# VHH binders against Probable tRNA-dihydrouridine synthase (dus): the designs that were tried, part 7

Target 1, 316 residues: Probable tRNA-dihydrouridine synthase (dus), of Aquifex aeolicus (o67533)
Amino acid sequence: MNFKKGEVILAPMASYTHSAFRRLCRRLGADRTYTELISAVGVLRNGIPMKLAYFTEEERPIHIQVFGSNPEEIAQASVVIAKELKPDFIDINFGCSVPKVLRNKAAGYMLQCPPLMGEVVKETVEALKPYGIPVSAKIRLGFEKDEVERIVEELQKAGVSLIAIHARTAKQGFSGKALWHRIKEAKKVASVPIIGSGDVKSWRDIERMFEETECDGVMVGRAALSNPWIFKEFKEKRDIEVGLKERMDFILEELSMMTEYMSREKACAEIKSQIVQILKGVPNSRELKTYIVHAENCKELVKRIEEAKERELLYA
Key: E = the ipSAE of ESMFold2; O = the ipSAE of OpenDDE; V2 = 0.75 times the mean of E and O plus 0.25 times the DockQ between their complexes.

## First folded at step 1 (VHH)

Design e3 (framework vhh_8fcz_2; at its last look DockQ between E and O 0.01; V2 from the best seeds 0.00; counts 0 for: pae E 14.5 > 2, off the site)
Fold by ESMFold2, look of step 2:
Structure e3 (fold): chain B 316 residues (1-316), chain A 121 residues (1-121)
Amino acid sequence: as target 1 above (316 residues)
Amino acid sequence: QVQLVESGGGLVQPGGSLRLSCAASGFTFSRYWMNWVRQPPGKGLEWVSGISGSGGSTTYADSVEGRFTIIRDNDKKMVYLQMTSLKTEDTAVYYCAKDYLGYSEPYFDYEGQGTQVTVSS
């Protein structure tokens, strides 16, 4: 397994962690990346959704993340993906708590039944042995009640190779605080690497999580959307100021990469969410965000981004 | 910039009805799930209801299912919460929230000031 203790990982985030964003974060120092989650039943009915599954060699080590409600379907979909794409890991999402997913008794809903989670991992591990691809899992502390030690024990008995833990329950969503001490307790019962996640907002929080939990890696979520430089900041142990010009250059490069696997029009529509996120690090940016994202087409969008770069020269 | 402006709250007796409104701006409204969340006095936020970008799928917390209806109007960029059979435990500040469809970590960013619903006799 190609996991090194001390890794800092880009979390999977639907609508954000497509190939282009993962590549840019790798260049900024992220040690490992995950695709957005992919429906197992969708793969079996319609084939691999290449928009979600596309990756380049620069993104390795890469986890392709799947979710579903049925162990056999998850294992079968994982084989389809492994044969075609040969990722470094198949990752099983046990953390998603979007209402539609929960009503279909998938992902985060399974946290209510650790033995079922174990069955999913066991069947997937066995199905993937001929292909030499290990299975990882991304979990929360539990559904409503914290059962993280039991969950870790079930998953490692089932043959999981790596576990990422977001230190909240599924019912919490984002409410309350991430309970980092629970990651430490999970690490005590673990025989596989544990990646800690939840409320990591700065490079100093990355250091704190390693120190407080003794986890083997730290996963960065939403903070990476507004500050992809957080990975470099951690590697260099310093704050890095990133002005408007550099943030807009990031967006232009991301947009260019997105056109490798989607139409320019689709890329221009989808990049607007990342523009909103990356401008959160720019003081007094509300007017600018509105101006840029209201562009009617790709040509106007790029033009407005270039105009924003010139604005920094006048103010910075 | 994303803005969400809630309105329609007020004082209502148990068994009464209210309709909450949320005016949205600053994003492509029809591409996002919209949610209602609430904060009862002295407690944290509770998710109440959600509706898909097209309006084709709705979801409800068990505590409100059958009593509340979430509706959206994509032309007016509005989301509503029709509340009936109100109970004292429905007393809370209600917020409208945008969902980025983050399957591992839903995002309730850009909440407005909320609207107060008080159910009291």
Scores: ipSAE 0.000, ipTM 0.183, lowest interface PAE 14.5, mean pLDDT 85
Fold by OpenDDE, look of step 2:
Structure e3 (fold): chain B 316 residues (1-316), chain A 121 residues (1-121)
Amino acid sequence: as target 1 above (316 residues)
Amino acid sequence: QVQLVESGGGLVQPGGSLRLSCAASGFTFSRYWMNWVRQPPGKGLEWVSGISGSGGSTTYADSVEGRFTIIRDNDKKMVYLQMTSLKTEDTAVYYCAKDYLGYSEPYFDYEGQGTQVTVSS
């Protein structure tokens, strides 16, 4: 599906934005979703990691996000994905700043060489022509030096169809303040739609980003983990109070859906991170969080979550 | 309180078909995998089929794969088991079972009385 101006998008986040969470966010009003980062080399060596790549129609339009260091490998992996899964977009990640990824000269590391980024996109675009799948890119302002205009221009020349910009350098990671004005400047040189991201913490921030940067879409990341209702809040232009019960229901539903594409045990293990996030919105929930995440097995985990629902008054 | 009410069982000849139904109440239906389990005469409980909360995933025991189909209606809070090509070995009391989570066998709540399926010539 083609990008539409005004979209509010769920940002890709490793270990969080799996199918279940994406679906729930779509239900709450997210207009577009991204998969977690998928290694191009991994795809070629081991096949498509379905835990990461699995998606339902409900999640569309969906971008399957690929990262790597070699243009040919990225293109080849993208073809494999395109052929088998037929996503709406293949997204090339040029923004991840996790040390492990950077050490492999991938993702955010590539921001040091915009020409190489262009080569990656060009090869991928060319390779995907037979499938009619466009290529998007998720970028930062630069690796260490802000070169966002140069990067945008390079990607456009290469045939990118959509660019998401996290308004930080890779070196900054998630520290410091996102520079929204740089998104605005990038927009001025862009011929493709620009998605802005960084320091979007509320539905009001979404509005402000649209207004201040004139971006075409807004990507919400960390704020959506603790408050996935942010999408609904934006659509309805109001604050939504979400109690403990509703948050726990969200978790239980997410957990249930996770078991469609991973083992129960793995789902229960992974959901604990989300529980920590979702409880950030609940005052005085530290003890509750500890209690729930220390469950020894899935049965106990579900039991404790259910108990939390019933004891909303106690923990609220 | 979780309530599961099974129906649709009966006597059928080998090669015949039956459709079992399970009405569920007392919990958020769409949140849980639902399962069918059965207890043959003189044998222990065995898992037959499971369906995910959304209905997007289904699983079957090897013994019934290709013959049985599990479906659910979340609006009606119903689970169904369409059985075809029934065999004498399918004779059992069938129970609808609520999963704690997932499709693996170990965590079922089967609170209902079950429905008797008898396959005999």
Scores: ipSAE 0.010, ipTM 0.305, lowest interface PAE 8.5, mean pLDDT 91
Fold by ESMFold2-Fast, scan of step 1:
Structure e3 (fold): chain B 316 residues (1-316), chain A 121 residues (1-121)
Amino acid sequence: as target 1 above (316 residues)
Amino acid sequence: QVQLVESGGGLVQPGGSLRLSCAASGFTFSRYWMNWVRQPPGKGLEWVSGISGSGGSTTYADSVEGRFTIIRDNDKKMVYLQMTSLKTEDTAVYYCAKDYLGYSEPYFDYEGQGTQVTVSS
């Protein structure tokens, strides 16, 4: 699938950006989606984790995101995924820096060795040629030291087709400010499309990132969890006021969609974190949030969500 | 907490054999898959082999299938890697790793010094 300049993209976020959430964001105007992080060695040992890899045609273009520390394992796992699921892209994650990932010298840890990142991409590109599936990479500015131009150059040399840059180092995690000007500098050495990411909090920030960095796409992360309407706001160039009823309707639709790839009990347990996020946009919702997420079973959870919808309607 | 102590590495000629050992403590050993992973010079970690908690299932990387055998002794809390027909490409630091079952997280946990295997003439 061709990349179009000006795309606004849902960022991959572990525990949140499964199929149901990706589908709903696509309906709201997101142009492209990414799966949650999938372990290459996990695929090779246990097969494809369908809870993470499951997608529908509505989610295309879809990037299935893999991570690991070894070029051969990443390439082999990518072939398994490509053959079975035929995604639009295989994405290689070089940005995740949670402690367990760093301990295993995977993902964000590899930013310390751009030539090794290049080896990973090159072997994956070569392995995927029979399937016609391009490779994208999701990176940060560097591990501790900002080396984004060197990283971009190594990945391009290796045959990468698209790069998304979170404008922080791996060691920063989410602390400090995203350095948008570094995306602009990376764009100057890029021969492939660059997607900017970091500190996009509103639809106006999406516009500002395009203007300030000259990037080809903008990726929205955490802000989409509390406001999935951000994609629609950007397309329509206006603020959209979303009430409690609309937020709860979104959750009920998401819950329904989740049952296509997981049990209802599992879906009801996992949707609770999405409820916490979406209610961040509702004033004085702390007690309501607690009430809903402490439901002991699916039946009680759905009942409490429906009660929340009725409360808003009673005051309309 | 969890402790894993590797041993048995050394210098061996191509075509030779070595047995690596891992002594585990700090967890209910029989409940967890155990793995061997390795890091060749200048490269990232490579998963080598895994064995189920009961010992009833084993898995191997394609590069070592037929040459390596993973074994465990739950009474002694030990896991072993029997390596035969060693190649220069098998040169690496070998680590013993306890499984963490989760798809969005690293598959294994290792924290030991590892044991160095060098295959040369």
Scores: ipSAE 0.000, ipTM 0.320, lowest interface PAE 11.4, mean pLDDT 87
ESMFold2 (binder alone), look of step 2: mean pLDDT 82; pTM 0.837

Design e4 (framework vhh_8fcz_2; at its last look DockQ between E and O 0.04; V2 from the best seeds 0.00; counts 0 for: pae E 15.4 > 2, off the site)
Fold by ESMFold2, look of step 2:
Structure e4 (fold): chain B 316 residues (1-316), chain A 123 residues (1-123)
Amino acid sequence: as target 1 above (316 residues)
Amino acid sequence: QVQLVESGGGLVQPGGSLRLSCAASGFTFSDYAMNWVRQPPGKGLEWVSGISYSGGSTTYADSVEGRFTIIRDNDKKMVYLQMTSLKTEDTAVYYCARDSRYWTGYEPTFDYEGQGTQVTVSS
């Protein structure tokens, strides 16, 4: 298992953590990345979705994240993925609280039944032994009631190699505060590495998470969307001021890389949400944001991004 | 505007055949896996068949495997369901469905479904 204490990890985030974004975050100092969530049934019914599963060697160590409701289907889909793509880990998502996923009895819904979570992990671990690929899990504290110690015990008994914990229950969604002390309590019963997650908004929060929880790694979610430089900030222990030009260069590079695994038209459509996120770090960017994202096509989108870069040079 | 328009349903005797068609518009069709789902009278939706974005991989529910064939034509933006050896239990409204890209990986869920086409298998 090639996990080192002190890693700072890019969290899986649907619609955002595709190959291009993961590569850019790796270049900025992220130690480990995860694909977006991939449906086990989707893999079995429709094949491996290239847009979601595509990765390059630069992104290693990479976790391909799977979710579903049926242990045998999750294990079978994991074998298909492992055999074809040979990721460093197959990760099982037990933490997604999006209402559509919960209504389908998958991911976070299983937090109501820790033995079922154990069965999912056990079957997947067993199925993956011939391929030498370990299983990790991403969980929350519980569904409505906090049961994190019990869940950790079930998963490690089942053979999980690594657990990431978002310090909220599934029912909380993103409401309330992440309860970091619960990660510390989970660490006390764990025999595998624990990654802490939840309410990490700055590089200083990364330090605080390590100090307060004694976790083995820290996972950064939405803060990385508006500030991918958070990884470099942590490595260098300083704030890094990133202006509009560098942020737009990030977007142009990301867009260029996205065409390796999706059509140009799809890339231009999808990048708009990431443009919104990265511009949150730019003062008074509301007008610019709406101007750029309202582009009618790829050519116009790129033109408007280039115009934004030039405006910074003209108004220093 | 994303649109999926099903056609080809009808009344058929047990053992008969039908071919369902689905015309897609308003999105980059070749970027999405496509599915057929059905709703039998008085029942919930059930998944029937799926096909990868390239057409290289197809899958089927156990109840239809060997009898139904899913096909796509990316140039014409069409999905088809060739149904043979039809049984009374195949009676349902059949929907063409696009896999969600916004909510990626949901089971058994889709982000767009057409209006459906009625298939009735009866003597």
Scores: ipSAE 0.000, ipTM 0.164, lowest interface PAE 15.4, mean pLDDT 84
Fold by ESMFold2-Fast, scan of step 1:
Structure e4 (fold): chain B 316 residues (1-316), chain A 123 residues (1-123)
Amino acid sequence: as target 1 above (316 residues)
Amino acid sequence: QVQLVESGGGLVQPGGSLRLSCAASGFTFSDYAMNWVRQPPGKGLEWVSGISYSGGSTTYADSVEGRFTIIRDNDKKMVYLQMTSLKTEDTAVYYCARDSRYWTGYEPTFDYEGQGTQVTVSS
């Protein structure tokens, strides 16, 4: 099985978890990474989107995450990806509920029909047999109604090898509280490893999720954007105080790595969202953040980042 | 210079049929997936159907699945939309659209659209 109990994992997050960020989190102690979600229809029409699918050996184990509304399309796209890129897993996204995805009855919309989710997984598992690549799924508790046990049972019957559960319904989005006890209850019917997710904000929350849910792995999402050192904190069981210089060095390294799979101009535009996130961990950084992200070109952006390294600001 | 020219629209009764055509020029047609998108009166663009560069794969919006068929002829540089069992809700300007090379994940993105052809389904 290409999974160890106790893994701490970087969650897939659109616009953020491209190769550079995944590599840096792996270096900081993340055990496993996922690509941003990739449209199955997009793969079939235009080929594999290398901006999203690009990865290096240091990111392994790597899950390439796909989504769609049709079992045959998801299975066919998965074969294209498996044949060309040979990821450790193909992951099927059943959790995303942004309006565009819901209009196409894809991803999180499919939580309303667990038998259809099972059909997607079954066809993808069958199609991938010649390539020896297992299938994982990322789900929520349900669409509006919590029915996580039924969902888990359908997916494992279909041949899924690993399930990550964000402990909210799709309709909740990120509102309210993640219901960790539901992960524990899902674990009771699971015959495959369960990865818990939702409301992990610190390394102590990672420990608490393992303790409270008995899950086999913990997935960290948004907290890793402001604190990618959370993985190292967990491994070392201590709080790590990261100064402004270290945060800016992280950004410069990430920016450099991004140019392997996108133009420098696009990298400089896209890194600005990462800068906003990493500076959330720095007190009194609003003006600095605004100053940096309003750079008009790549040269100015790098200059402002270098200037920021002179200003040592530490979080409390 | 990319050019997409739609034709075949018109007035049709509910339950009727129409065939839309799109003539492409100014690019290597067989290198690109092609789509049909539509804009109903007073609403935004809605993706209808797509076809891969070779014609080996087709996709449809749920609202048209089983009623519309997309086909292409790479030798003639044409893409077609065969529409059957037309409903009043199908009333829209229909555009032929070339897929962009880089995909954003959620919906097809298009780097070129034609001028459009009006389809009106009314009794």
Scores: ipSAE 0.000, ipTM 0.147, lowest interface PAE 14.2, mean pLDDT 87
Fold by OpenDDE, look of step 2:
Structure e4 (fold): chain B 316 residues (1-316), chain A 123 residues (1-123)
Amino acid sequence: as target 1 above (316 residues)
Amino acid sequence: QVQLVESGGGLVQPGGSLRLSCAASGFTFSDYAMNWVRQPPGKGLEWVSGISYSGGSTTYADSVEGRFTIIRDNDKKMVYLQMTSLKTEDTAVYYCARDSRYWTGYEPTFDYEGQGTQVTVSS
């Protein structure tokens, strides 16, 4: 599906933005979703990791996000994915700044060499032509030095169809303030749609980013973890108070959906991170968080989540 | 500032055991999941094990599952890696890494690492 100006997108976040969470965010008003990072080499060696790549029609338009260090491998992996899963986009990650990834000369590491980024995109675009699947890229302002205009131009020349910009350098990680004005500058040299991201914490920030940067879309990351209703808030242009019960219901639904593509045990383990996130929006929930996360098994976890719901009902 | 200091590495024979320690400072330790990662000679960094912020959940790479145990002490701001049945392929520099999240999932994400401690498994 083609990108439409004004979209609010759920950002890819490792270990969070799996199918269940993406679906729930779509239901809450997210216009587009991205998968977690998928290793190109991994795809070629072991096949498509379906835990990461699994998606439903409800999640469309969806970008399957691929990362690597070798243009050929990335292109080949993308073809495998395109053929089997037929996503709306293949997204090349040039923004991840996790040390493990950087040490492997992948993702954000590649920001050091825009020409190589271009090669990756060019090869991938060419490889995907038979499938009619466009290529997007997720970038930062640069590795250490901000050179976002150069990067954007290089990617455009290579045939990218959409660029998401996290307004930080790779070295910066998530520290400091995102430089929104740099998104605006990037937009000036862009002939493709630009998605802005970084320090979007509220629905009002989404509006502000649109206004200040003139970007074509806004990507919401961490704020969506603690408040996936941010998408609904934006759509309705109002604050939405979400109580504990509704948050726990969200978690239970997510957990249920997760079992579609992973074991119950794994789901129960992984959902705990989301529970921590979702409870950030609940005042004085630290003890509750600890209590729930300390569950020893799935049964106990669900029980404790249910107890939390009941507690609110008793005091509502 | 965030600081992670690893210790406990050394030379050990195959089948032996080591216990690595990591001392954390400069942040609210109990709010972050912690990981151990390692870099074998001539290879890239690989994830070894993770533990949630509370210690209630742990995860391991397939290569070390059943042999390694990660634990943490939030009061002491320590994370440990108990290694048993060590193999030559376990030879690496081991790093303690702070996760950007509260729990380590299938793909850990970390923002800080220590200086590392050398583990050598050799006959």
Scores: ipSAE 0.000, ipTM 0.208, lowest interface PAE 11.1, mean pLDDT 92
ESMFold2 (binder alone), look of step 2: mean pLDDT 82; pTM 0.831

Design e5 (framework vhh_8fcz_2)
Fold by ESMFold2-Fast, scan of step 1:
Structure e5 (fold): chain B 316 residues (1-316), chain A 122 residues (1-122)
Amino acid sequence: as target 1 above (316 residues)
Amino acid sequence: QVQLVESGGGLVQPGGSLRLSCAASGFTFSSYYMNWVRQPPGKGLEWVSGISSSGGRTTYADSVEGRFTIIRDNDKKMVYLQMTSLKTEDTAVYYCAKETYDWLPSYGMDVEGQGTQVTVSS
């Protein structure tokens, strides 16, 4: 297995964790990355969505995350992906609970039936044996009822190699507090590595999650969007002060990388959400955020980013 | 129930024009960014164009910039794609797609309709 105890991992986040952002986080010390979620039915009907599935060797180990409602379709889509892209893992998403996903009885909806989750994993594991690619799962504590031990046991029995647990129920979404003690309790029944997730806001939270839960890895989500340096902070055990120029340089590098797998215009439009997130780390930046993201084209966007860098240099 | 119904496709010669329409229902149309995406034969979905909830902001893929125009009519709950100077490589099934962002566009989108086939052939 290529997993090492103590890994700190970039969480999959739809619209944010495409190849460019994953690569930059790897350079800053993330040990492992996950793609955004990919529809199994979408792969089978339309082929692999390369905007979501594109990755470079720098991003390895890489988990390509698949979701669906049907064991056979998830297994078949996983084979298509494994054959073409050869990721380190196929990851099965059992945590997403957005309304469209729930209407299709997919992903987080399946937490209501742990035996069905086991069928999905077992069929995917069997289908991937010729390709030598292991299966991981990303789960929550349960759908509405917390039954994480039962879920972990079903997935292990099915042949899963690694489980990441967001310490909330699907119905909870991001509301309330992540229940870290439930990760510790899940770890007690686990025979595979457990990655903890939820409410990791600083590098000290990464240390605390390892200490409090005894998990084998920690996954960082939303905090990495405003502070991708969190991975470097953890490695170096220190707070890193990142100024506006450094944040804008990060965005310009990300924008450049995005053009490898999307058009320049798509990249300039899509990077705007990343700019909003990274500027959350800059006090009193609301007007600057608005100014930059209202750029009407790529040329204007790059100009406004460069102006932001000059403002910091002007005032030292 | 969210519904998006695409129409206006057909067979056209290179250099020709078509206007695609998308009729939306089942959601507050005026609150959403709308997009056109396409799927060429044997390939995955490719983003084509986007328009803000008010219609005040538009974006285009490099491959269609200057040739296609996206417009919307919030009163009629319609989004349109005016295509000119069509090329053989524009051959695809075209879909309209809803986003939740008004001013922060995203390109991970939901395709809800059957699409409309555009074939550019001599």
Scores: ipSAE 0.000, ipTM 0.132, lowest interface PAE 16.3, mean pLDDT 85

